# Designs tried in a protein design chat: VH-VL binders against FYVE, RhoGEF and PH domain-containing protein 5 (Fgd5). Part 21

Target 1, 194 residues: FYVE, RhoGEF and PH domain-containing protein 5 (Fgd5), of Mus musculus (Mouse) (q80uz0r647to840)
Amino acid sequence: RALVIAQELLSSEKAYVQMLQHLSLDFHGAVLRALENVEQEGREPLAQEELRQGLRELPAICDLHQGILESLEQRLGDCGEGQPQVADIFLAREQEFEHHAAHILQFDRYLGLLAESCLLSPRLATTVREFEQSSQGGGQSMKHRMLRVVQRLFQYQVLLTDYLNNLCPDSAEYDNTQSALTLISKVTDRANES
Short names: E, the ipSAE of ESMFold2; O, the ipSAE of OpenDDE; V2, 0.75 times the mean of E and O plus 0.25 times the DockQ between their complexes.

## First folded at step 11 (VH-VL; framework fv_rovalpituzumab)

Design rf2 (from rd1 with heavy chain N57Y; at its last look DockQ between E and O 0.79; V2 from the best seeds 0.00; counts 0 for: pae E 4.0 > 2)
Fold by ESMFold2, look of step 11:
Structure rf2 (fold): chain C 194 residues (1-194), chain A 125 residues (1-125), chain B 107 residues (1-107)
Amino acid sequence: as target 1 above (194 residues)
Amino acid sequence: QVQLVQSGAEVKKPGASVKVSCKASGYTFTDYGMNWVRQAPGQGLEWMGWINTDTGYPYYADDFKGRVTMTTDTSTSTAYMELRSLRSDDTAVYYCARDSPYYDSSGYHWGMDVWGQGTLVTVSS
Amino acid sequence: EIVMTQSPATLSVSPGERATLSCKASQSVSSNVVWYQQKPGQAPRLLIYGASTRATGIPARFSGSGSGTEFTLTISSLQSEDFAVYYCQQYNNWPLTFGQGTKLEIK
């Protein structure tokens, strides 16, 4: 039962990494190129720096989840039966989850800065429009894509809770899963402060 | 004075190709995408595609994919649409139209705010 | 792709009266609808974006409403220059699609 939930964690992580790669490599690169063309006419340097800072979190989040996916594939790639061990994959990456915390705390502000930058730069607006119509984009708005970044942590809470309920309470994996849930909850709880 | 000026009317035989030009003035050409829209005599509007004038990346409507090529020349602020393997039902007025962003309380929007005068292409046996 | 269906095909109205034009999308387009006016021999003119926001320079007698799948363009106190063909268009999804048009003519 635990193994089935661990396999769901793996398969959903594959889908999430694919989405992150499109967002962090294709969109982020296109926006940076458009921002490089911005002239000094009517510029707001502090707002642009804040937008660049927020966009930098996306590649870091992508790198984190690529590592999680690789580790999950190694642990679960064999079609074995029995009690899986996946909780330490999250615990080993505690510091890297700070990039999610930064994204959660500033999400609405970064969306607002992007929208306002598009008003000042029709070229940036056109860049966003091209990305929306790319084959990887699937027609989804930027708001929906940025929300998916945050939603994964809530999905982890659901999956790891279900996983925990199907482990032997005496096992080290049970204790590690409780610790992983605490880690993820710490990151998601920061949204309550904003 | 924002303006789009298209090339003149053309008469073609079936199987030929046509290339319509659209010269922009009064604004920064590479800041806005360009739509191509056609209208057969007595008929409604049909979207053909869009091009990012800065990157040159085009998006084609399925009905035209394989027969249409959209390009730009940023040095002359000119967009081009070439339609190949012409048929009699390709007889239409062809418009270029600037793709402009708008913002209101409900979010970000798009509209074609500047149109060329139209180019009549007649395909006749 | 999203089909936009306009009704009626032709609407005969007297000057000074009110016209109501309908546009229905085959699936939800939120508020992502534009209305255009086209007079004979002319290119279309942008009237309304975001379903209800008038473009710059468009008179207040033009108003738009609706969200989801059903949209309405209303023209109050029709002027002689308002007799034209009107198109709705969605930009929620690519490909961009137009309705087939509603011809507004003098009764």
Scores: ipSAE 0.247, ipTM 0.663, lowest interface PAE 4.0, mean pLDDT 84
Fold by OpenDDE, look of step 11:
Structure rf2 (fold): chain C 194 residues (1-194), chain A 125 residues (1-125), chain B 107 residues (1-107)
Amino acid sequence: as target 1 above (194 residues)
Amino acid sequence: QVQLVQSGAEVKKPGASVKVSCKASGYTFTDYGMNWVRQAPGQGLEWMGWINTDTGYPYYADDFKGRVTMTTDTSTSTAYMELRSLRSDDTAVYYCARDSPYYDSSGYHWGMDVWGQGTLVTVSS
Amino acid sequence: EIVMTQSPATLSVSPGERATLSCKASQSVSSNVVWYQQKPGQAPRLLIYGASTRATGIPARFSGSGSGTEFTLTISSLQSEDFAVYYCQQYNNWPLTFGQGTKLEIK
């Protein structure tokens, strides 16, 4: 049962990473290029810089989850039908989850800045439209896609809790999973405070 | 003055191809996407597709996929629409229309705010 | 695709009177609706975007309303130049789709 849940974690992580790659590589890059044009026009450079800073978390978050995915694939591939060890994958990356915290805290701000920038730059707006309409994004708005980044943490809470409930309480994995849940909760609590 | 100027009327045989041009002026061509819309005689408007003039990435309506190609030349600020395998029911006025973004409290909005004068394409045997 | 249905097909109204044009979407398009005016032999002209915002240069007698699946274009007092065909269009989803149009004619 725990293995099944871990496999679900892996499968959902794969899908999530694909979405993140689209955001961090394609969208992020396109937005930065569009913003460069806005800067050349001398329009609200401070706001543009703040937007760039906010969006910088996306590549970092993508890297984090790519690492998680790779580790999950390795761990689940090696364990066969045995008890997987997945909790430490999260614990080892505690510092990297600070990018999620930053994303959560800045979420409303950079979305607002993006909207304002789109108002000032038809080119940027066009770029955003292209991505929003792309099949890779499932037709979801950028806001919704960005929210999915936050929502993934809550999904971790659910999945890891379910995982925990299917572990032996006397196992090291049980304790580590509790620690992982605590870690994720600390990050998501910042979302609730916003 | 912001304007789109299209190429002249075309008469084609069934099975032939037509390429319509749309030259933009009065604004930065690559700042706005371009739509193509056609209108058969006495009929309504039909959206054919959209192209990002900056990236060149097109999006085609399903009804035209495989037969239509949209391209741009940024050096001349010109958008092109090629329609292949022409049929009699392709007889229509073809428009290019600038895709303009708007933003208000409700979010992003889009409208075709600048239109070409239209290009009549007649397909007849 | 989202189907936009306009009604009536033809609307006969006298100058100075109020005209109400309807546009219905087959599914919710939020407020992502545009209205165009087209006169004979001319390209369409943008009137309303975001269901309710007038484009630049559009007279105040034109107004749009609605959200979700029901939308309305209203001309409060018809002028002679207002007799034309009007199209609604959704930009909520691709492909972009137009209504079949409403012809506003002089009664």
Scores: ipSAE 0.723, ipTM 0.902, lowest interface PAE 0.5, mean pLDDT 92
ESMFold2 (binder alone), look of step 11: mean pLDDT 93; pTM 0.946

Design rf3 (from rd1 with heavy chain G33A; at its last look DockQ between E and O 0.77; V2 from the best seeds 0.67)
Fold by OpenDDE, look of step 11:
Structure rf3 (fold): chain C 194 residues (1-194), chain A 125 residues (1-125), chain B 107 residues (1-107)
Amino acid sequence: as target 1 above (194 residues)
Amino acid sequence: QVQLVQSGAEVKKPGASVKVSCKASGYTFTDYAMNWVRQAPGQGLEWMGWINTDTGNPYYADDFKGRVTMTTDTSTSTAYMELRSLRSDDTAVYYCARDSPYYDSSGYHWGMDVWGQGTLVTVSS
Amino acid sequence: EIVMTQSPATLSVSPGERATLSCKASQSVSSNVVWYQQKPGQAPRLLIYGASTRATGIPARFSGSGSGTEFTLTISSLQSEDFAVYYCQQYNNWPLTFGQGTKLEIK
């Protein structure tokens, strides 16, 4: 059963990474290009910079989860029907999860800035619209897509908890999974405080 | 003054192609996407497609896919719509219309705020 | 595609009276509806966006309301220049789609 849950974790991570790649490569890139044009016009340079800074977390978060995905694929591919080791995948990337924390803390701010920037720049607004209407987005708004980044952490909590409940309490993986849950909880707690 | 000026009326035979131009002035052409909308005589409005004037990426309505090509020339601030394999039921006034964003408390909104004068395309044997 | 259905097809109203035009979407389009006015021989003119916000230069007698699937354009006191065809359009989903139009004519 623990293996089944780990496989679900892998499957959901694949889907999540695809979404993140779309956000990081297509949206983030397009927005930055549009912002460059806005900057050239001399409109609200400070706000634009703040928005740019806020959006920088997306590529970092994408990289984090690509790494997690690769590690999950490796671990689950190697274990066959045995006990997988997946908890350390999260623990090894504790520092990288700070990008999630930053994303959570800046979420409302950069969404607001994005909206304001779109108001000031029809070009940027068009860029955002094109992205939101893309087939990869499933018709979800930008806000919802950005929120999915936060929601993934909560999904980790659920999946890892379920994983934990199916591990031998005397196993090293059990202890590591508890540690991983603590790590994720520290990040999600910041979301709740925001 | 912000305006869109379209090319003149066209008369075509069935099977031919038509290319309508739409020249923008009074604003930065690449800041706003362009829509194409047609209207058959005595009928309603039909959206044909949309083009990002900055990137050149078009989006076509399914009914026109394969027959329509939308392009832009940023150097002349001109949008083009080519419709191929013309049929009698393609007889219509074709409009270009600027796609303008708005933002309010409910979020992003879009409207076609500037329209060309229209181009009559008549397809007849 | 989302189908926009306008009613009535023709509305006869006297000058100075209130006109109410209906637009229904086949599925929820939130508030992502635009209204256009078109006079004979002219291109459409933007009236309302976001279901309820008047475009620049549009007289206060024009108002829009609604969300989800039901939308209304209201002209509080009809002027002679208001007799035209009105179209609703959704921009919630591709493709963009228009209603079939309501002809507002003088009674």
Scores: ipSAE 0.734, ipTM 0.903, lowest interface PAE 0.6, mean pLDDT 93
Fold by ESMFold2, look of step 11:
Order: sequence, then structure tokens, then C-alpha cells
Structure rf3 (fold): chain C 194 residues (1-194), chain A 125 residues (1-125), chain B 107 residues (1-107)
Amino acid sequence: as target 1 above (194 residues)
Amino acid sequence: QVQLVQSGAEVKKPGASVKVSCKASGYTFTDYAMNWVRQAPGQGLEWMGWINTDTGNPYYADDFKGRVTMTTDTSTSTAYMELRSLRSDDTAVYYCARDSPYYDSSGYHWGMDVWGQGTLVTVSS
Amino acid sequence: EIVMTQSPATLSVSPGERATLSCKASQSVSSNVVWYQQKPGQAPRLLIYGASTRATGIPARFSGSGSGTEFTLTISSLQSEDFAVYYCQQYNNWPLTFGQGTKLEIK
């Protein structure tokens, strides 16, 4: 049953990377262009700078998960039979998960700054509407989109817990999965503390 | 001051195409998207689609997908809607309408606050 | 696609009276409804957005209410210029959809 759960981890990671690419590559650029117009119209430079700062975490999170996806594809594509080996993929990237922690700590403030910027920029409001209404966006709010960035870590906790429960406790993969869960929990605990 | 001025009435035969223009003035054209809405004689309003005037990205209602093309020319602040393969039931007044955001205590809202005068397109054999 | 259904199709009332127009959505649209007024030979005019917020320059006799699937436009103390066709429209989801209209005419 462990392999089935590892395959779900792969397929959900693929969907998550596609969402991140849309958000971090397409929408991010449009928001930055709109922020330049708000600066021209006399918006407070500090609020605009804070929004730009918050935005820079999205590309880094996207890069992290592109790496995770590539590694999952390699491991599960080469695994014909037997127990999968995926937990070290997360352990190897412990430092990069700090970008998620930074996003968690700031995303409510980022959403507030985005809303303020939309009040001053009809172009930014239009960009947000287009994103929300596109087939990829499905009519869901920008807040929901930003929450999906955070929610992946909780999904990892569920998937890796289920995965762990289907591994031999004597195996190295069991120990590595426990360590991966600890890593993910450390990052998500910052959300509870905020 | 804020105004949308459309091209004049047209008479077409079935199978032809029509291209309606909508010139904006009094505001920054690329700050607001543009809707196209039609109204058949004695009938209600029907949304045809929307175009992001900054990027040129359109979204077409399913009933028109494949037959409609919406474009913009930012240098002239003009939106265009072309409807191809015309049929007699395409006889209607065609409106452009600015897509405007609003904010109140419940959040963001959208409305078409500025409309063109309408362009009558008559399709007859 | 979200279907917007207006009732009645025609409403006959006298000047000075009050009119109540109904709009029902086929699924919840929260408060994402706008009302337009259209007089013969004219483009529609934005009256109400957010189900209940009057657009700039709209007289206080126009009021909107509702949330979810049921929406109402009320016009108190009707004036001669208020006899027109009224449309509700949802903007919760693309495609944007209009009700079929309620014609408000003099009794």
C-alpha cells in the first residue's frame, strides 16, 4: 500500500507544481507590473516594498517543488517492485523549506497589501479577476490561491503519515519518513505560532 | 468625459463577418478590461466575452467560441469585436462595456459602468 | 453556467407606488449581483452592485437586497422616468449571465 501512497505523493506534487508555476511565473509578473503603476500614482513606497518582499518567496517555493517533483519522478519511475524510497528527497531540501516558513509568517499581511494595491489600481484588480476566473483559477479567490501554497505542507503530513504506517518499522525508509515528518511539522508549527 | 464610441450600423448577409469598433476616451484604456454584450431585437442581454486590454487576452462565452475574435489597439484606445459566419439570429445591437471594479464592506465587486451607444448589426438574406 | 431568472416578466404599477422585482440564481452567487436599468433605445445603466450598494448618482428610491440565490430590487415612490426594463446579472463566475429582464410599465 506504501507504493500507492508514494504514487499519490507524485501525482499531487505534479498538480501542485503546475499551480505554483501559474502563480509564481504568470501572476507574479503581472502583479509586479501593476505595483510599478501604483508607485507612479503616489502609493506609499514602504507598503509596495513590503508586497514585493512577500512576493519573492513564491518563485523560491516553486523552485523547491520542481526539484521535489523531478526527484519523485526518478525514484518512482525506476521502482518496479518492492518498497519505494522517497523520504530522503524531503530531507535533502530541509533548508529550502524555510521559504515556506517565510510565506506562512507573512501571507495574511501580503493579502492585505495586495487588497490595498487593488483599491488603487484597476489594472491589478483586473489581473486578479482574470486569474480567479480562468479555467485554472476556476472562480476561486486570490486568498484561496495563496492558502493552497500553505496547505501543501499539511497535505504532506497526511500523506507521509499514511505512508509511514505502511512501511516496515525496521527499514531505513521508515526512519527517514519519521525525520521528513519532523521536518515538515517544524515548518507548519510556525503557522500555529503566528 | 469617460466615453465609449462605437462604429456605425452594419447590414450583412449570412456567412459574412462583421467587425465592430469601440473607441475609449477619458480614462486609461489599459486599466480596465472590456466586455462585449449583445441584445437581439426585443430580447434581453447576452454576454459574448471579455478582453484584458493590457495583455490582449480574451475570454469568450461558449456560444461564441470559434466564431468571435476580440482584439485591442492600445495606441488608439480601441477595442474590436469580430463575429464570423453570421446567421440571421445574430441580428442584434452589439455593445462594448467597460469592466469596472467596486469595493464595499463585503469585498470586491464588478459592474459595467460605461457602455458604448451600441452598434446594430442586421443579418438578412 | 449560472442561470438568472427574473420575475415577473412584466410589472404594471402606477407612478408614486412601489415596485418589487425578483431575481433568482440557479446556485449561490453570494452577494455578487448587479442590477441595470435600460430605457428604450439606450444602453443599460448600472444601478446597484454587490446586491445592495447603489452606484454613484443613483437615487435613494432604488434599493437592493438579497444574498445566495434570492435577490430583490425595490423602487419606492416610482417616478415617470423609472418605467424601463430592469436586468439582474451575476458576476460570481464566468460566463457572466443576465436575467431575462422585468419590464416595468405604467398601469
Scores: ipSAE 0.530, ipTM 0.835, lowest interface PAE 1.7, mean pLDDT 86
ESMFold2 (binder alone), look of step 11: mean pLDDT 94; pTM 0.953

Design rf4 (from rd1 with light chain W94Y; at its last look DockQ between E and O 0.64; V2 from the best seeds 0.00; counts 0 for: pae E 3.2 > 2)
Fold by OpenDDE, look of step 11:
Structure rf4 (fold): chain C 194 residues (1-194), chain A 125 residues (1-125), chain B 107 residues (1-107)
Amino acid sequence: as target 1 above (194 residues)
Amino acid sequence: QVQLVQSGAEVKKPGASVKVSCKASGYTFTDYGMNWVRQAPGQGLEWMGWINTDTGNPYYADDFKGRVTMTTDTSTSTAYMELRSLRSDDTAVYYCARDSPYYDSSGYHWGMDVWGQGTLVTVSS
Amino acid sequence: EIVMTQSPATLSVSPGERATLSCKASQSVSSNVVWYQQKPGQAPRLLIYGASTRATGIPARFSGSGSGTEFTLTISSLQSEDFAVYYCQQYNNYPLTFGQGTKLEIK
């Protein structure tokens, strides 16, 4: 059962990373290009800079989860039908999860800034629209897509809890999984405080 | 004054192609996407596609994929729509329409706020 | 594609009276609906975006309402220049789709 859950974690991570790649590479890049054009026009430079800074978390978050995905693939590929070791994948990346924390804390702010910037720049708005039209986004709004980044942490809580419940309590993986859950909870708690 | 001026009426034979132009003025051409919408005589409006005038990336309605090509010339602020393999049922007035963003408390909104005068394309044997 | 269905096909109303036009979406389109007015021989004109916000220069007698799948365009007191064909359009999903139109004619 623990292995099955780990496989679910892997499969969902693959899908999540694909979404993140689209956000990080296509959306983020396009928005930055559009913002450069807006800056040349001298419109709201401070707000745009703040938006740019806020959006910088996306590539970092994407990198984090790409690493997690790679590690999961390796670990689950090597264990066969044995006990997988996946908890340490999260623990080893504790510092990188601070990008998630930053994303959560700045979420409302940069979405607001994006909206304002789109209002001031039809070009930027058009860029955002093009992104939202992409088939990769499943027709979801930008806000919803950004929210999915936050929601993934909660999914980790659910999946890792289920994973924990199917581990031997005397195992090292059990203890590590508890630690991983604590790590994720610390990040998600910031979301709840916002 | 913000306006879109389209090319003149066309008469084509079945199987031929038509290319309609739409020249923009009074605003920054690359700031707004461009829609193409057609209207058969006595019928409603049909969206054909949209082009990002900044990137040049078009998005076509499925019904026109393979037969339509949308392009832009930023140097002349002109959008083009080419429709190939014309059929009698392609007889219509073709419009270019600027895609304008709006934002309110409910979020992002879009409307075609500036329209060309339309180009009649008649396909007949 | 999302199908937009307008009703009635033709609406006969006297000048000065209230006109109510309906637009229904085959699935939820949130508030992502626009209304256009088209007079004979002319291109459409944007009236309402976001289901309820009047475009610039549109008289106050025009109002839009609705969300999800049900939308309404209301003209509170019809003027002579208001007799035209009205189209609703959704921009929630691609392809963009229009209603078949409602012809508002003088009674």
Scores: ipSAE 0.620, ipTM 0.845, lowest interface PAE 0.7, mean pLDDT 92
Fold by ESMFold2, look of step 11:
Structure rf4 (fold): chain C 194 residues (1-194), chain A 125 residues (1-125), chain B 107 residues (1-107)
Amino acid sequence: as target 1 above (194 residues)
Amino acid sequence: QVQLVQSGAEVKKPGASVKVSCKASGYTFTDYGMNWVRQAPGQGLEWMGWINTDTGNPYYADDFKGRVTMTTDTSTSTAYMELRSLRSDDTAVYYCARDSPYYDSSGYHWGMDVWGQGTLVTVSS
Amino acid sequence: EIVMTQSPATLSVSPGERATLSCKASQSVSSNVVWYQQKPGQAPRLLIYGASTRATGIPARFSGSGSGTEFTLTISSLQSEDFAVYYCQQYNNYPLTFGQGTKLEIK
């Protein structure tokens, strides 16, 4: 049943947004503040600016998924017996999904820059350590957290494929879901090419 | 040149408290977190907690929550661990150990590279 | 919390021979394992981090391997100073946890 899969999409999106909010609000701010301490000490290496630019994507990614979550809650919160209609939520956000692809393509680079910056700034390393050990994060490494950010795109492929296979082929939602899968596949294919 | 020097041995009665100091030298104190680890006579190592020396935020092992307080004084580059409501099985050597980052081909890692000399706390009736 | 289990508790080996020490985690810790050496009356000494990378100044006869849940420390040609207690420790999750130790003794 399509509705069950749509509810799984909603519940998993809620969990994902909670993770993104912790990462975007707590980690992003702490790292930027630690990097500003380095700047004030007269240290401004190219690696620090590149890392700052890479972290810019986190707020936009969080905003994208908060919007998706709100739309899913609207469509499914009052759903009775009818067939769900959620595919256009994704279709409306093509450009925003490009941010996911760009982040995926640079994943290893940003982790390398963070690691190198932490070796040059033990205070930054201590900030990352504290974040990794936070109660909300469950002690996972930064690598594992970043993997969750990118894994969501592939999870959408799985969920939307299962959803499509449980829709009436004559329905507009079937056609829209095919289009949404094409969009998500375009983004994930760009990520896989690296 | 990097050193951690701890306060001297203590003898305490059950129910008392002890506060062990750990003075850092040869590095910037607030750049590295500090672990506290204890070792009862003839036994293994037991992690008690970690403190961010820059922010003062502590993280305690479950077995010590409610009885331990970890603090720092950044003006003297000194970390403190206070253990309250002492029992005879709290008799141990207490270590401070610097939390140091490492990077290799598999990623980012951590280890306790600098240890204090240890502080023997004896709890006897 | 993640339980680290070391085996054997005591290992008797002759100088010049190989020692193999085991450490098992109750759940995956990836490669986030450290090995320490502790000689009598001394603080622990960092040997290996990241399961397999020797710390600065550690002789090549010490090697570490493993990932996930099973880890091994190998000392390939034992010297007299190597007879000590060895601890594994995970840093994948708080609380940080140590194994109970393996004592290396002269046979």
Scores: ipSAE 0.281, ipTM 0.647, lowest interface PAE 3.2, mean pLDDT 84
ESMFold2 (binder alone), look of step 11: mean pLDDT 93; pTM 0.945

Design rf5 (from rd1 with light chain L96Y; at its last read DockQ between E and O 0.79; V2 from the best seeds 0.70)
Fold by OpenDDE, look of step 12:
Structure rf5 (fold): chain C 194 residues (1-194), chain A 125 residues (1-125), chain B 107 residues (1-107)
Amino acid sequence: as target 1 above (194 residues)
Amino acid sequence: QVQLVQSGAEVKKPGASVKVSCKASGYTFTDYGMNWVRQAPGQGLEWMGWINTDTGNPYYADDFKGRVTMTTDTSTSTAYMELRSLRSDDTAVYYCARDSPYYDSSGYHWGMDVWGQGTLVTVSS
Amino acid sequence: EIVMTQSPATLSVSPGERATLSCKASQSVSSNVVWYQQKPGQAPRLLIYGASTRATGIPARFSGSGSGTEFTLTISSLQSEDFAVYYCQQYNNWPYTFGQGTKLEIK
């Protein structure tokens, strides 16, 4: 049962990373290009820079989860029918989860900045529109897509809890999973406070 | 003055292609997407597709995929729509229309606020 | 695609009277609906966006309402220049889709 849950974790991580790649590479890149063009025209340079800064966590978050995915693939590929070891994948990346914390804390700010910037720049608005209408995004709004980044942490809580409940309490993986849950909870608590 | 000026009427044979131009003026061409909409005689409006004038990325309605190509020339602020393999039922007035964003308390909205004068394309044997 | 259905197909109203035009979406489009006016031989003109916001230069007698799947365009007191064909359009999802139009004619 623990293995099955770990496989679900891997499967969901694959899907999540695909979404993140589209968000962090395609959207982020397109927005930066649009903002650069706006700056060349001398329009609202300070606001545009603030927006860039607000969105800068997306690539880092994408890198984090790409790493998690790669590690999960490796661990589960080597596991066979044995007990998987996946909890340490999260623990080893504790510092990188600070990007999630930053994302959560700045969420309303960069969404506000994006909205304001789109108001001032039809080009940027058009870029955002195109992204929202893209097939890869499922037609979800930018806000919802950004929220999915936060929601993934809550999914970790659910999955890792279920994983924990199917581990031997005397195992090292059990202890590590508890630690991983604590780590994730620290980040999600910030979300709840915001 | 913000305006879109389209090319003149076309008469084509079935199987031929037509390319309609839409020249923008009075605004920054690459700031706004461009829609193409057609209207058969006595019929309603039909959306054909949309193009990002900044990147050149087009998005076509399914009914026109494979037969339509939308392009832009930023140096001349002109959008182009090419329709191939023309049929009699392609007879219509073709419009270019600027896709403009609007913002209110509910969020961003979109409307075609500037239209070309239309280009009549007649397909007849 | 999202299907937009307008009713009635033709509406006969006297000048000075109120006209109410309906537009229904096959699925929820939130408030992402625009209304256009088209006169014979002319390109459409943007009237309302976001279901309820008048475009620049549009007289106050024009109003839009609705959300989800039901939308209404209202002309409070018809003027002679208001007799035309009106189209609703959703921009919630590509492809953009139009209603079949309502012809507003003089009674």
Scores: ipSAE 0.780, ipTM 0.921, lowest interface PAE 0.5, mean pLDDT 93
Fold by ESMFold2, fold request of step 15:
Structure rf5 (fold): chain C 194 residues (1-194), chain A 125 residues (1-125), chain B 107 residues (1-107)
Amino acid sequence: as target 1 above (194 residues)
Amino acid sequence: QVQLVQSGAEVKKPGASVKVSCKASGYTFTDYGMNWVRQAPGQGLEWMGWINTDTGNPYYADDFKGRVTMTTDTSTSTAYMELRSLRSDDTAVYYCARDSPYYDSSGYHWGMDVWGQGTLVTVSS
Amino acid sequence: EIVMTQSPATLSVSPGERATLSCKASQSVSSNVVWYQQKPGQAPRLLIYGASTRATGIPARFSGSGSGTEFTLTISSLQSEDFAVYYCQQYNNWPYTFGQGTKLEIK
């Protein structure tokens, strides 16, 4: 039962990484190029720099989860018959989860800066429109897409809780899974309290 | 003057293709997407698709996929729409229309504020 | 795709009177509706965006209202130049879709 839940963690991580790649590599790159054009026109470069810096959390979050996915593939491809060991994958990346914390605390501000920049730049507004309306995006607002970035953390809480409930309480993996849940909960508590 | 000027009327036989041009002036062509909309005689408006004039990425309505190609030439600020395998029910006025952002207290909106004069394409045997 | 349905198809009304045109969406489009006016032989003219905001240069007698799935264009004191075909269009999602039009005619 633990192995089944660990496989669900792997499969859902693949889907999440695909979403992050679209958001962090395709959209984010297009927005940064559009911002470069606005700055060359000499408009409000300070606000644009703040937006650029805030948006760089998306590539960092994508890098984090690519690493998690690679580690999950290794562990679950190698584990075969035994009890899975996946909790330390999260514990090893505690520092990198601060990118999620930074995103949670600042994404409303940076969405506001993006909206203000769109008022000044029809080209940026057009870029955002194309992304929102693309088949992968389906008309969903940028706020909803940014919230999807943090939704994965709540999914981790559900999956890791189910995983924990199917581990031997005396095992090291049980203790590590409790620690991973604590790590994830610390980050999500910022979202609930922000 | 902000305007869109389209190529002249065309008469085609079934099975042929038509390519309509739409030249923009008075604004930065690559800052706005371009819609193509058609209207059969005595009928309503039908959206054919949208193109990012900066990147050239087109998006087509399902009814036209496989028969339409939309392109741009940024050096001449011109958008193009080509419709292939023409049928008599493709007889229509074809419009280009700029996709423009608008803002009010409720947020962002989009509207087609600048339209070409229309290009009549008649498909008859 | 989102279907926009206009009613009535034809509205006969006397100059100086009020005209009310209806537009229904098959699913919620929030306030993402545009109204156009079209006279014979001319391209459409943008009247209202955001369901209720008049475009620049549009007379105050034109007003729009609604949200979700129900939208209304009202012309409060009809002038001779207002007799035309009116289209609603949603821009909530691609594909953009139009209502079939309401012809506003004299009577």
Scores: ipSAE 0.614, ipTM 0.875, lowest interface PAE 1.1, mean pLDDT 87
ESMFold2, look of step 11: ipSAE 0.609; ipTM 0.879
ESMFold2 (binder alone), look of step 11: mean pLDDT 94; pTM 0.960
OpenDDE, look of step 11: ipSAE 0.772; ipTM 0.919
ESMFold2, look of step 12: ipSAE 0.598; ipTM 0.876
ESMFold2 (binder alone), look of step 12: mean pLDDT 94; pTM 0.957
ESMFold2, fold request of step 15: ipSAE 0.589, 0.567; ipTM 0.869, 0.862
ESMFold2 (binder alone), fold request of step 15: mean pLDDT 95, 94, 94; pTM 0.959, 0.959, 0.958
OpenDDE, fold request of step 15: ipSAE 0.760, 0.750, 0.753; ipTM 0.915, 0.909, 0.911
ESMFold2, last read: ipSAE 0.565, 0.590, 0.577; ipTM 0.861, 0.872, 0.872
ESMFold2 (binder alone), last read: mean pLDDT 94, 94, 94; pTM 0.959, 0.958, 0.958
OpenDDE, last read: ipSAE 0.763, 0.758, 0.757; ipTM 0.915, 0.913, 0.912

